# Designs tried in a protein design chat: VH-VL binders against o60147. Part 121

Target 1, 175 residues: o60147
Amino acid sequence: MLEKNKYLYIFRHIQTNQVLLSQGNVLKKTALFQLPYPLQKPVAPNGMRPAKLRKDHWVPLLKVEFPNESMFQSVFMQLLNYRKYRSVQPLTSDLLKLPIPVRRRKIMRQEVPNTIADLADILNKEKFPENSVRLQLSDKSDSEYADWPPSVQIDSEEIKLSRGFREKTTVDEAR

## First folded at step 6 (VH-VL)

Design i70 (framework fv_lerdelimumab)
Fold by ESMFold2-Fast, scan of step 6:
Structure i70 (fold): chain C 175 residues (1-175), chain A 120 residues (1-120), chain B 109 residues (1-109)
Amino acid sequence: as target 1 above (175 residues)
Amino acid sequence: EVQLVESGGGVVQPGRSLRLSCAASGFTFSSYGMHWVRQAPGKGLEWVAVISYSGSNKYYADSVKGRFTISRDNSKNTLYLQMDSLRAEDTAVYYCAREPYDSSGFYDYWGQGTLVTVSS
Amino acid sequence: SSELTQDPAVSVALGQTVRITCQGDSLRSYYASWYQQKPGQAPVLVIYGENMRPSGIPDRFSGSSSGNTASLTITGAQAEDEADYYCNSRDSSGNHLVVFGGGTKLTVL
């Protein structure tokens, strides 16, 4: 029986701290539909295409290895739903008192701690075996944004940003 | 375990006042926004009021604005609803409810409710 | 403020699939949450966000949304699912404003 890839790849924007989730180790442009701006449900475009993806602006935040594909799919869908729900909620009165650029910058900066907290919340609700879910972070201090269940094992080695999540690229192999 | 226990309900005459309490346990009360939601006998759910985790921000349904006051005492893990100038249409079971995170707009835990009957 | 509309009653045969709908303009902007309420009991959250289940809620409950409509689907209805179901959403016109649907009484035949 073949083992299947069961990894969740989480990226962060180097300038804004916005977060993107990916089932693969390279971002696709469709991942941009995860972004919370505007803070409204996505609408079918009527002559607009998605913004171009600048892959060099997105770096690894976290890689999650799940025990199997079923558990990966469950957690991934729940995490996407958490992010969609957050993106369409009305702003608090405290945030509305801030100028729009400051307000958006503050909201975007919270995506890393929010995503990590959401992941931990989902994993605390699931009945996974002890040490069966493996986390590898680019900065291990980011794990401090949440309390992790016994099912989680945090890798002592950090992700090297120079390689991202990729093993090889066609660009790197160009003659 | 998370528990919310309402008290203070009873029978009161129109124009009088009543104060409801909601005792919270099993979680860090001071970190959560709290709501009051009511349900008239045999009717649906109606949102009444919300208070932020710090107590600084408060919002009310138009039907109770100016008559009801929401407050909290984080040192006592208790939520309050002061109900003034009560009307027959305020007759309902009053629930306190926790929002799981700021501005979520839904409730992960509810109390058992306390009945307020305004009779003429 | 925006109102959410639900049909007052719906019936389903044991083991069959039923869909309860919630309609309102606020649902174009915000996801609906769903609560189950049995007689004499407090409401229980069964779905939040688009399709997220709290711990302990059976897999037969699912949510979906499209345009101004949100739906709660119960696949393979059980006798214990007989209850009132309420949808809830944020009001599109303001912060901290919450609206509920009128409720749908589900009868399992």
Scores: ipSAE 0.000, ipTM 0.480, lowest interface PAE 14.9, mean pLDDT 79

Design i71 (framework fv_lerdelimumab)
Fold by ESMFold2-Fast, scan of step 6:
Structure i71 (fold): chain C 175 residues (1-175), chain A 120 residues (1-120), chain B 109 residues (1-109)
Amino acid sequence: as target 1 above (175 residues)
Amino acid sequence: EVQLVESGGGVVQPGRSLRLSCAASGFTFSSYGMHWVRQAPGKGLEWVAVISYSGSNKYYADSVKGRFTISRDNSKNTLYLQMDSLRAEDTAVYYCAREPYDSSGFYDYWGQGTLVTVSS
Amino acid sequence: SSELTQDPAVSVALGQTVRITCQGDSLRSYYASWYQQKPGQAPVLVIYGENYRPSGIPDRFSGSSSGNTASLTITGAQAEDEADYYCNSRDSSGNHLVVFGGGTKLTVL
């Protein structure tokens, strides 16, 4: 059994490269509130009902293990705050000159490097004990998007992409 | 308890300048894009300008481009509109409005407005 | 052109249903939002993102969208609903550009 408050599960969309964060190893509909504002559907995350979640379209990106719940909560909240600030970032002039579908795809594909960079920035600012935070990635080359502090240990084993973090949804009801 | 309070409106002669302010409170001002929207007496709403959350991106309606400058001071939670070379057709109530997120194109909160009258 | 067109006036009897429409090419790509404005007051957001209501807005207000048309529906109109209603949407030419409809004056009989 995995402890829900010690692990951060990060998923990516198989086509768009958009990223979702989860406190559990199964995505919930409410995770969609994290997504950047869609160009064709100007839906703000706060107060909006999320679109239908297709779990088969989301695969593991990385899993973060924290030594305790307090450290998990601190990093998770900061990462959500970073994502909020990124979602309200102004569009650069180079993006504005692109056709809307191309622009949107380019923005979405940057979510993986952005999320990894944000995670590393948060962990570099925190004073966690050496080797206390463990990262396990689906593709180890993604760790190269950032410089990691001494508190981080990158697992030599990669996550399997075929089934995600966990298959059964009924376990979430037990809690 | 989000509040936007405009000030700086008044009567001004054509060709002169005026600066409007919008004081924000009750939210993290630095996280939101801000707009100016105006309404001429007895007429409809007209978009004027937008500034991104950081102040790095600015856009203007064609009718004011080159004459108006939008700016913000995130340390003071204040939005500004510098209006130069004012014309009679700039006479309107000027509202500041909060955009919930970049590119949303709608406003969840509005100030009460400040009247600008451009008259000889 | 990203012009949004609204009828200038509409009337409804107390307790009846009224639909205010907004038409324009930008509505094929973006949802409309709706604002209520009473004389001497600032606009108030009543519907956004097709059919979402801000906290404090009565459930008699609803929105819908199809093709190049967006509609605001008030089911069981009340006297306090008498106001000007504006639709707005994004301009298809840019991410920060905004266009407003001309407004519809609602009279509650």
Scores: ipSAE 0.000, ipTM 0.483, lowest interface PAE 14.0, mean pLDDT 79

Design i72 (framework fv_lerdelimumab)
Fold by ESMFold2-Fast, scan of step 6:
Structure i72 (fold): chain C 175 residues (1-175), chain A 120 residues (1-120), chain B 109 residues (1-109)
Amino acid sequence: as target 1 above (175 residues)
Amino acid sequence: EVQLVESGGGVVQPGRSLRLSCAASGFTFSSYGMHWVRQAPGKGLEWVAVISYSGSNKYYADSVKGRFTISRDNSKNTLYLQMDSLRAEDTAVYYCAREPYDSSGFYDYWGQGTLVTVSS
Amino acid sequence: SSELTQDPAVSVALGQTVRITCQGDSLRSYYASWYQQKPGQAPVLVIYGENHRPSGIPDRFSGSSSGNTASLTITGAQAEDEADYYCNSRDSSGNHLVVFGGGTKLTVL
């Protein structure tokens, strides 16, 4: 029997701090379809979307282990919905006063704290059993972006990616 | 014109409670995250708490976590800070401040402040 | 205590240039913002996002950052610039989401 997927991986871009969600320990090129949101500029010179996934430009932000696949799917879908909700909210008047490149850079930098806050909100809403959800953070201080429910156990161990995760970034070229 | 007006400060004994309010006007209050920042007499600025535009996300400084509760009523354009188990070191002018966008970490407008004095 | 370090005081002659410095590890990841505070008044944002001025802030105010250091520069200081200046940034170290520097008292001679 194949191991049921009960892990959520979240990656961040090393320069833009944009966030990508993954249903596994490998970031696939299809994750690029999460980019760009209406207020975010493309990271690639082609202007619209990165032409290829440069796996070496993305680092693990956090990993969540759920008790089962059903709970994983519920949280993953809710997190995607929260992210979409944020992308369509109207900008404040003060943000609209910023030059477009500055505005987009500011919004991108917020994706890390926003994603962590959204994850915590979803987990607080779900009444999972105590200590049943394991959260690993690449930077333990990122746990401070939210108050976590009793269901969450925070693990400060380094996030270990699957063997060979970064071996073939060149095969992710083109769309 | 953007305005933030704090109220509810006063003199209280240690261990007691006090609730601060911040009345907002001149902007769409429900679109902005709000912070409380305090300043002890003659001292520097210290961040206290933040609440997201919707009220769903709240974060606190370690010094007040478990004692203070931030909340908001978007229908009344009002931000609140419930302060329980007050200590002498909580004596400060409390400012409400608006963040221009969610999690920006800086404030484009501040209220005039309300003084809280915790003494026996 | 604050993780952002500022010198407690600095002086500048009228019309001259002064630089106020803010140092901390969070500045490697986040831009600093700067506030001016005069006695008995609320702080006023003068620089945000490294080097952006809110409407109404004179062009003599500018910001810069390099590594773990951020600076507020006032070119051609005026008497009205005499105030306390605070830097702040987001804090990724784990204790606070937002951190302030200790403040710098600027005296215009």
Scores: ipSAE 0.000, ipTM 0.457, lowest interface PAE 16.1, mean pLDDT 78

Design i73 (framework fv_lerdelimumab)
Fold by ESMFold2-Fast, scan of step 6:
Structure i73 (fold): chain C 175 residues (1-175), chain A 120 residues (1-120), chain B 109 residues (1-109)
Amino acid sequence: as target 1 above (175 residues)
Amino acid sequence: EVQLVESGGGVVQPGRSLRLSCAASGFTFSSYGMHWVRQAPGKGLEWVAVISYSGSNKYYADSVKGRFTISRDNSKNTLYLQMDSLRAEDTAVYYCAREPYDSSGFYDYWGQGTLVTVSS
Amino acid sequence: SSELTQDPAVSVALGQTVRITCQGDSLRSYYASWYQQKPGQAPVLVIYGENQRPSGIPDRFSGSSSGNTASLTITGAQAEDEADYYCNSRDSSGNHLVVFGGGTKLTVL
């Protein structure tokens, strides 16, 4: 039996601020299916070019360490459900007045605050032991998007990515 | 009052072409993604194609790739489906349908449908 | 070859509660939407975003979701609810952007 995962990583796209959830410190191509605004574009008539995962375009937003795999799974699934819920909510009148490209950019920019707020909401509803959940943020000011329960300990240490995270990029870092 | 009206269906022989139209009214057509969905007689719903609000992005079901072309004219509030190399299995009622939200993947309004019969 | 699986038929007595189910891996990432279709008519959206009702849809229609399963519930079924019901979701597997269930025929009686 292999050790079960108890870590949640959340990544942010450097240009759009869209976020991806991952069960470890390696971001897989299948994670792109989480995006409401896909990065794909047509290449040929009657066809579409598959999206490429540019790992150099994604940076860690936060990392959460849970006491065990069951707690990780519960929170991870709830975060996915929160994201599904947000994707079908009616747009506000203010957003509907904006041109579509501007509207999409504004919606995408809200994914970071929304994801952090959703995570905190889930953790506040769960009854985890005091200081049992460890939260690391790439930018500590992002913790201000929510109030955290006593179960959460916010760490200042650097988020470490696996060596393979960068080496599995399908395109060059430069261009 | 949102309204979608399909036209252009009919009886056609295998290997021939047909073009369907969907006339939209009662909403800002240029702000919405549009889909074609078909239903063979006595069968279920099958997704066919989608076109983005601007016409820049187009996607097709594998069963129609290389044969069907979706397009739109936002100045005329009209959606099109050009169907080439028609086969008996393309026989269906073809519906145009509107996405209420960007990349939502569901439809708040449907047209009445237009019947395409591919028969020799 | 639908990626969403529905039972082909279900029956309910007038005034009773019926549940129609839809299963597929895409439902882990996206909510199901539900359409009612009567013979010779276009589909009508009855539920979207798990449990949201469009204007004009009666309160007896509700939706729920858990894991890879979505359900449409009709509480106090009426004769006019007799129809085919289709679930629909965004496709997470990449080949199709949208996928439909095979449909469930509801008979009231």
Scores: ipSAE 0.005, ipTM 0.493, lowest interface PAE 12.9, mean pLDDT 79

Design i74 (framework fv_lerdelimumab)
Fold by ESMFold2-Fast, scan of step 6:
Structure i74 (fold): chain C 175 residues (1-175), chain A 120 residues (1-120), chain B 109 residues (1-109)
Amino acid sequence: as target 1 above (175 residues)
Amino acid sequence: EVQLVESGGGVVQPGRSLRLSCAASGFTFSSYGMHWVRQAPGKGLEWVAVISYSGSNKYYADSVKGRFTISRDNSKNTLYLQMDSLRAEDTAVYYCAREPYDSSGFYDYWGQGTLVTVSS
Amino acid sequence: SSELTQDPAVSVALGQTVRITCQGDSLRSYYASWYQQKPGQAPVLVIYGENDRPSGIPDRFSGSSSGNTASLTITGAQAEDEADYYCNSRDSSGNHLVVFGGGTKLTVL
């Protein structure tokens, strides 16, 4: 029996600012289903599957360490739920007037501030012990997108990646 | 390879009950919201019910509220539709469908469907 | 209570362009997705997110939206495109509620 996961990793796309959640320090292809649109066209060669995951295009945004796996699961699932609610909210008439590429760019750029705000909201709602949740950011200024509860310790140290993060996932010319 | 396989359809009398199953494989079932969509013979698609990834949230079409119950068993990778107080108008092919993320409003994979015929 | 309206039938000559439309109040707020269904088969997703195609769907299929209307366009229709086409979207009033259009039977002449 191995210890259960108590870490949440959040990644952002270096060009689009889109966000993906992961239970580990390695993004899985299934994480692409969190996105309303594929990252690349053409999509994967085997039919209805989403576009290829290029791990070299994703960088850590933040890492959260929870005191136990139960708290991790609760927050992780709530965060996925918040993300889906945002992705299916009605588009404003102003957004609908924009050309599709401009509209998508504007929506995608808001994923980082929105995800950080959602995470903080969930943590404020949960009654965790003081300083029990460790938050580690790649860019400390991103913590300013929200007000954090007393349960959160913000670490200034850089996110440590596992060896698995560096594995080769895709080939550039396969697109 | 994503697969959804429905079962449990058949011929039933009005007022009786029937339970449909959808066996999922090839993906992490517990991470996806699931829907039931039906189609009466020669007619269009009609949304029936949805269940969230955890089973905590359930929603139903007005035509089936109070009669149908959607549920899931994530340990068995199986989706269910319990159909009570069946009416002739419930006669349809019932499809199990996966949404790529909760509340996305579209389906990337569908099962083959199972026929339910309610007749006197 | 929210409905999506489609014309029940449309015809197109082989190699010509056809547009199938979907109209409803929910389309002011949500994108439509489109499904192709051939007799005796399950529906197949052909367009989602307004104008995105799943892998394996030919580039002759495209989507567009304006106001309360969404359209599926097939440019250079082929015989194998003959099928029923359904739009769907979220209900504009909806807590996770989904609505389908009535379907359009496309005949390729």
Scores: ipSAE 0.000, ipTM 0.480, lowest interface PAE 13.1, mean pLDDT 78

Design i75 (framework fv_lerdelimumab)
Fold by ESMFold2-Fast, scan of step 6:
Structure i75 (fold): chain C 175 residues (1-175), chain A 120 residues (1-120), chain B 109 residues (1-109)
Amino acid sequence: as target 1 above (175 residues)
Amino acid sequence: EVQLVESGGGVVQPGRSLRLSCAASGFTFSSYGMHWVRQAPGKGLEWVAVISYSGSNKYYADSVKGRFTISRDNSKNTLYLQMDSLRAEDTAVYYCAREPYDSSGFYDYWGQGTLVTVSS
Amino acid sequence: SSELTQDPAVSVALGQTVRITCQGDSLRSYYASWYQQKPGQAPVLVIYGENTRPSGIPDRFSGSSSGNTASLTITGAQAEDEADYYCNSRDSSGNHLVVFGGGTKLTVL
């Protein structure tokens, strides 16, 4: 019960740098609906192949622990809405000058800094108790993409997982 | 205010095709993922298919994969389900349903349903 | 293949409290959502998340969960609460993105 909808798990794609949000430590196929660009080019004009979820292609970006489910739901929904809003905005003239593959690659690479900035923006607007929201990153330097409110505590330990947020059961205080 | 209205159901012979429509109103249709869920007479709810807000991603239940095709026309605020190679086991009331946000896993609004009867 | 199990039927006396349960491994990771379905009508969302009610749903409906079990509680059952109740969650594995419980028929005596 304590682990349900209290943690936000954020993944990034190893090739494209696209970001997926998850309520659980393992990605589900529905997470692919968050992507504005398909991972695969459509094969036929009227046939859009659904992107296949390759779990081994997604690695942990960060894990957020919220004080309760209500605060998790608020932040999670707002973050999804921020991402959807970004996907429908007009492209800048600089981006429009680029060939489509180069343009999309640049947009995709920005998803990590954009997601981190959006998360910080939401947390700065919401009033949470001091040190009540915990962040653990795979690369601590990614926290520098934003200014964090007093409610956020960043773990000094980085995520050691190479694929997903799958944890092996370990005994605390190994003798 | 939010309304989903299904149409296109009817009686059809095994092996034939049928196309269902779901007309949406009262919200920005193009911003929401949409699902089809069915219910056989006297039975429970069974998920059938989903389509993302843009139409780029689609997934199907194993029981209908290769036979059913979900699609949408955001300019007409309409969701579709093309059902090919129909079987007796496809007999059900078909509902269209809206998910309130991407990957939420639950539905905040449902249509009234349209009955599909597959009989010889 | 992920499954959610519900008892097929439950009864409650008018004005009393009833609890409908849903059990499955996916509930360890995701909360269940609950739908009310009356004969000849479409399902209506009554609870999602820990204890969130959509607008228009009476406060006598509440939700809770622990481990692999989720519960819908109706405190002070009314005659109009007589219906089928379905739980729903995202699947934990397999090829289904969404899984429903088999449904529980609530009879208000």
Scores: ipSAE 0.005, ipTM 0.513, lowest interface PAE 11.9, mean pLDDT 80

Design i76 (framework fv_lerdelimumab)
Fold by ESMFold2-Fast, scan of step 6:
Structure i76 (fold): chain C 175 residues (1-175), chain A 120 residues (1-120), chain B 109 residues (1-109)
Amino acid sequence: as target 1 above (175 residues)
Amino acid sequence: EVQLVESGGGVVQPGRSLRLSCAASGFTFSSYGMHWVRQAPGKGLEWVAVISYSGSNKYYADSVKGRFTISRDNSKNTLYLQMDSLRAEDTAVYYCAREPYDSSGFYDYWGQGTLVTVSS
Amino acid sequence: SSELTQDPAVSVALGQTVRITCQGDSLRSYYASWYQQKPGQAPVLVIYGENKRPSGIPDRFSGSSSGNTASLTITGAQAEDEADYYCNSRDSSGNHLVVFGGGTKLTVL
């Protein structure tokens, strides 16, 4: 192909709201290694790792179109670095008060607002031209998790979800 | 203070079984994921298995899958590794190790290790 | 086996600076952690989260990372720093959850 990759897709898990980053519109099984432990049950009783990605459990959260591949790569790498940084931070005292299952669920549900905030922070630090970055969301209200720079144009049209998925899992329960 | 003490190592013949234990103290054992890591004589560190804080999730290195079983007893603050169908290449010092945060991927505390020698 | 590559040996003179390097694809997504191991002893965590030190680890130890590479730097090496150093990280390939580097033997003088 003549056109190089300049799109970032971010997916969320329909049950947990955990987030996966992808360089394409199709998730590959290698994307699962962005997560702490596999979401799927082991294939065998002995605790073997899951054999494949359950693509039907992931829906698009947002899509970002960059002016060129260089800018895409810069932002993508910075997002991965922000996720690494978050993974080694100590838990807050409020989280430590919670039972472990509740704590984990709350942390997982914060991945959506955290990823959106991280994306906006990166874009606010970059000096991209006005309206050069196009952001399209599955639910436009998710854009409220951050303040966006002038370089970002939020698409008025939402990403269409189909095949039985009617409602977005709310992140308000993680509050 | 945090302590991890392994036991159960020894000399065992190929094809036999051995069970390792790791006694934890000085922290809330039931709140932490636990790992087994081994080191063959003169060689590097090799990850073996992990168990989640509740015991619900278990994962193994390909080299031990189907032969080793990780388990824990949170009421006794003890981690276990059941090793079946032992082979000469399983000869190693076995360490238990604690991860400080869910899926942090690093270990803040290690036991002193227990030597397993598989020979005839 | 490990997916993280380390040089097997490195030497440094007393009081000089040495850098130990770890390279692998998983380091694009996860920080490396570093362990010191002396003969007959268990590994000891010296650096985690790129450049964080556990309590009791001297400030001469520091970490850095860029792309697929992580480095452990010892500034003003002391005789007691002679040891094997291992990096580890989360697995990006899916065959194991955690991977270790092959280890680097540091000799002081």
Scores: ipSAE 0.006, ipTM 0.560, lowest interface PAE 10.4, mean pLDDT 80

Design i77 (framework fv_lerdelimumab)
Fold by ESMFold2-Fast, scan of step 6:
Structure i77 (fold): chain C 175 residues (1-175), chain A 120 residues (1-120), chain B 109 residues (1-109)
Amino acid sequence: as target 1 above (175 residues)
Amino acid sequence: EVQLVESGGGVVQPGRSLRLSCAASGFTFSSYGMHWVRQAPGKGLEWVAVISYSGSNKYYADSVKGRFTISRDNSKNTLYLQMDSLRAEDTAVYYCAREPYDSSGFYDYWGQGTLVTVSS
Amino acid sequence: SSELTQDPAVSVALGQTVRITCQGDSLRSYYASWYQQKPGQAPVLVIYGENNRPSGIPDRFSGSSSGNTASLTITGAQAEDEADYYCNSRDSSGNHSVVFGGGTKLTVL
């Protein structure tokens, strides 16, 4: 079946700034299980499916290339754990006084800075070879949310949001 | 400390229904996905169902689809499994188990289990 | 849905090293985790994410993986290690299901 991947694709929601992690360059509906604050309601009462995923509302945040599948899996698993850890931390008293929708909107906006900081923290704790991990960002200024270890090489070329993580750039097939 | 305590097991006739409960304590229950896993006497572990932290998403093993319903009450820190149209092959110890994070694929804590025996 | 295969039984002499293996297509994409189960007790997580030990698990337990195979190694087996061992992994079908191996009964001689 599928070989273990060495790429981590990170997406952000264009409106809420929520983050989804993916092993492939296209999001799958099951990625919605990563979200503590779903963007859409479940469609049916008997539905066991996640809320509907609108792929056009998710844009590239960054792409991480690892030298092998073992390093990829280690970092990917730790990122998921960091996200879970953050979701269970106590809220500040000021946030607790806000209506739930306003509170969740404020928390969601911090997912991009938090995910980038978490990635850098994980990479700083691991002892990967120099320049062995390559980052390509949609906005290079997002790299400023963290201090990166010598194992990380940041690509000078940004990901174009209009293209997403797609390989084809000049002609998209009309469906 | 994290604790999961199952209850509701017993002897039931084929075609009847039974509802299992799993009482959680020692952690923020509403933040974790929960699973039911069963084990027939003398046999291996078999995954049964999963429910997301919010209760919005549910998935079932093919062997129980249409017969079992997983649910949770986050205000009571309790996970449920409603088992309808029970069959002899549903006889097993039923465990509730916690995922440490969404889609992790492993369980860091398990309950002690509750025995369901389906027989005439 | 995918399946994971384990040998049903394995034996090891006290103080010796034993390797328990788990094989399946899901392991090409996901790491295996391992559980120890003693008679009448619930499973206990001993290794997760290839080779991580939960707090309280002895360092004689380790994990490894290659291709479609994952292994649990117990170095210097003790009498209390006699138990059933189960591997599990994410289901490659993408429905958030989990698949378990059939289990391996370890006997310490």
Scores: ipSAE 0.000, ipTM 0.479, lowest interface PAE 13.1, mean pLDDT 80

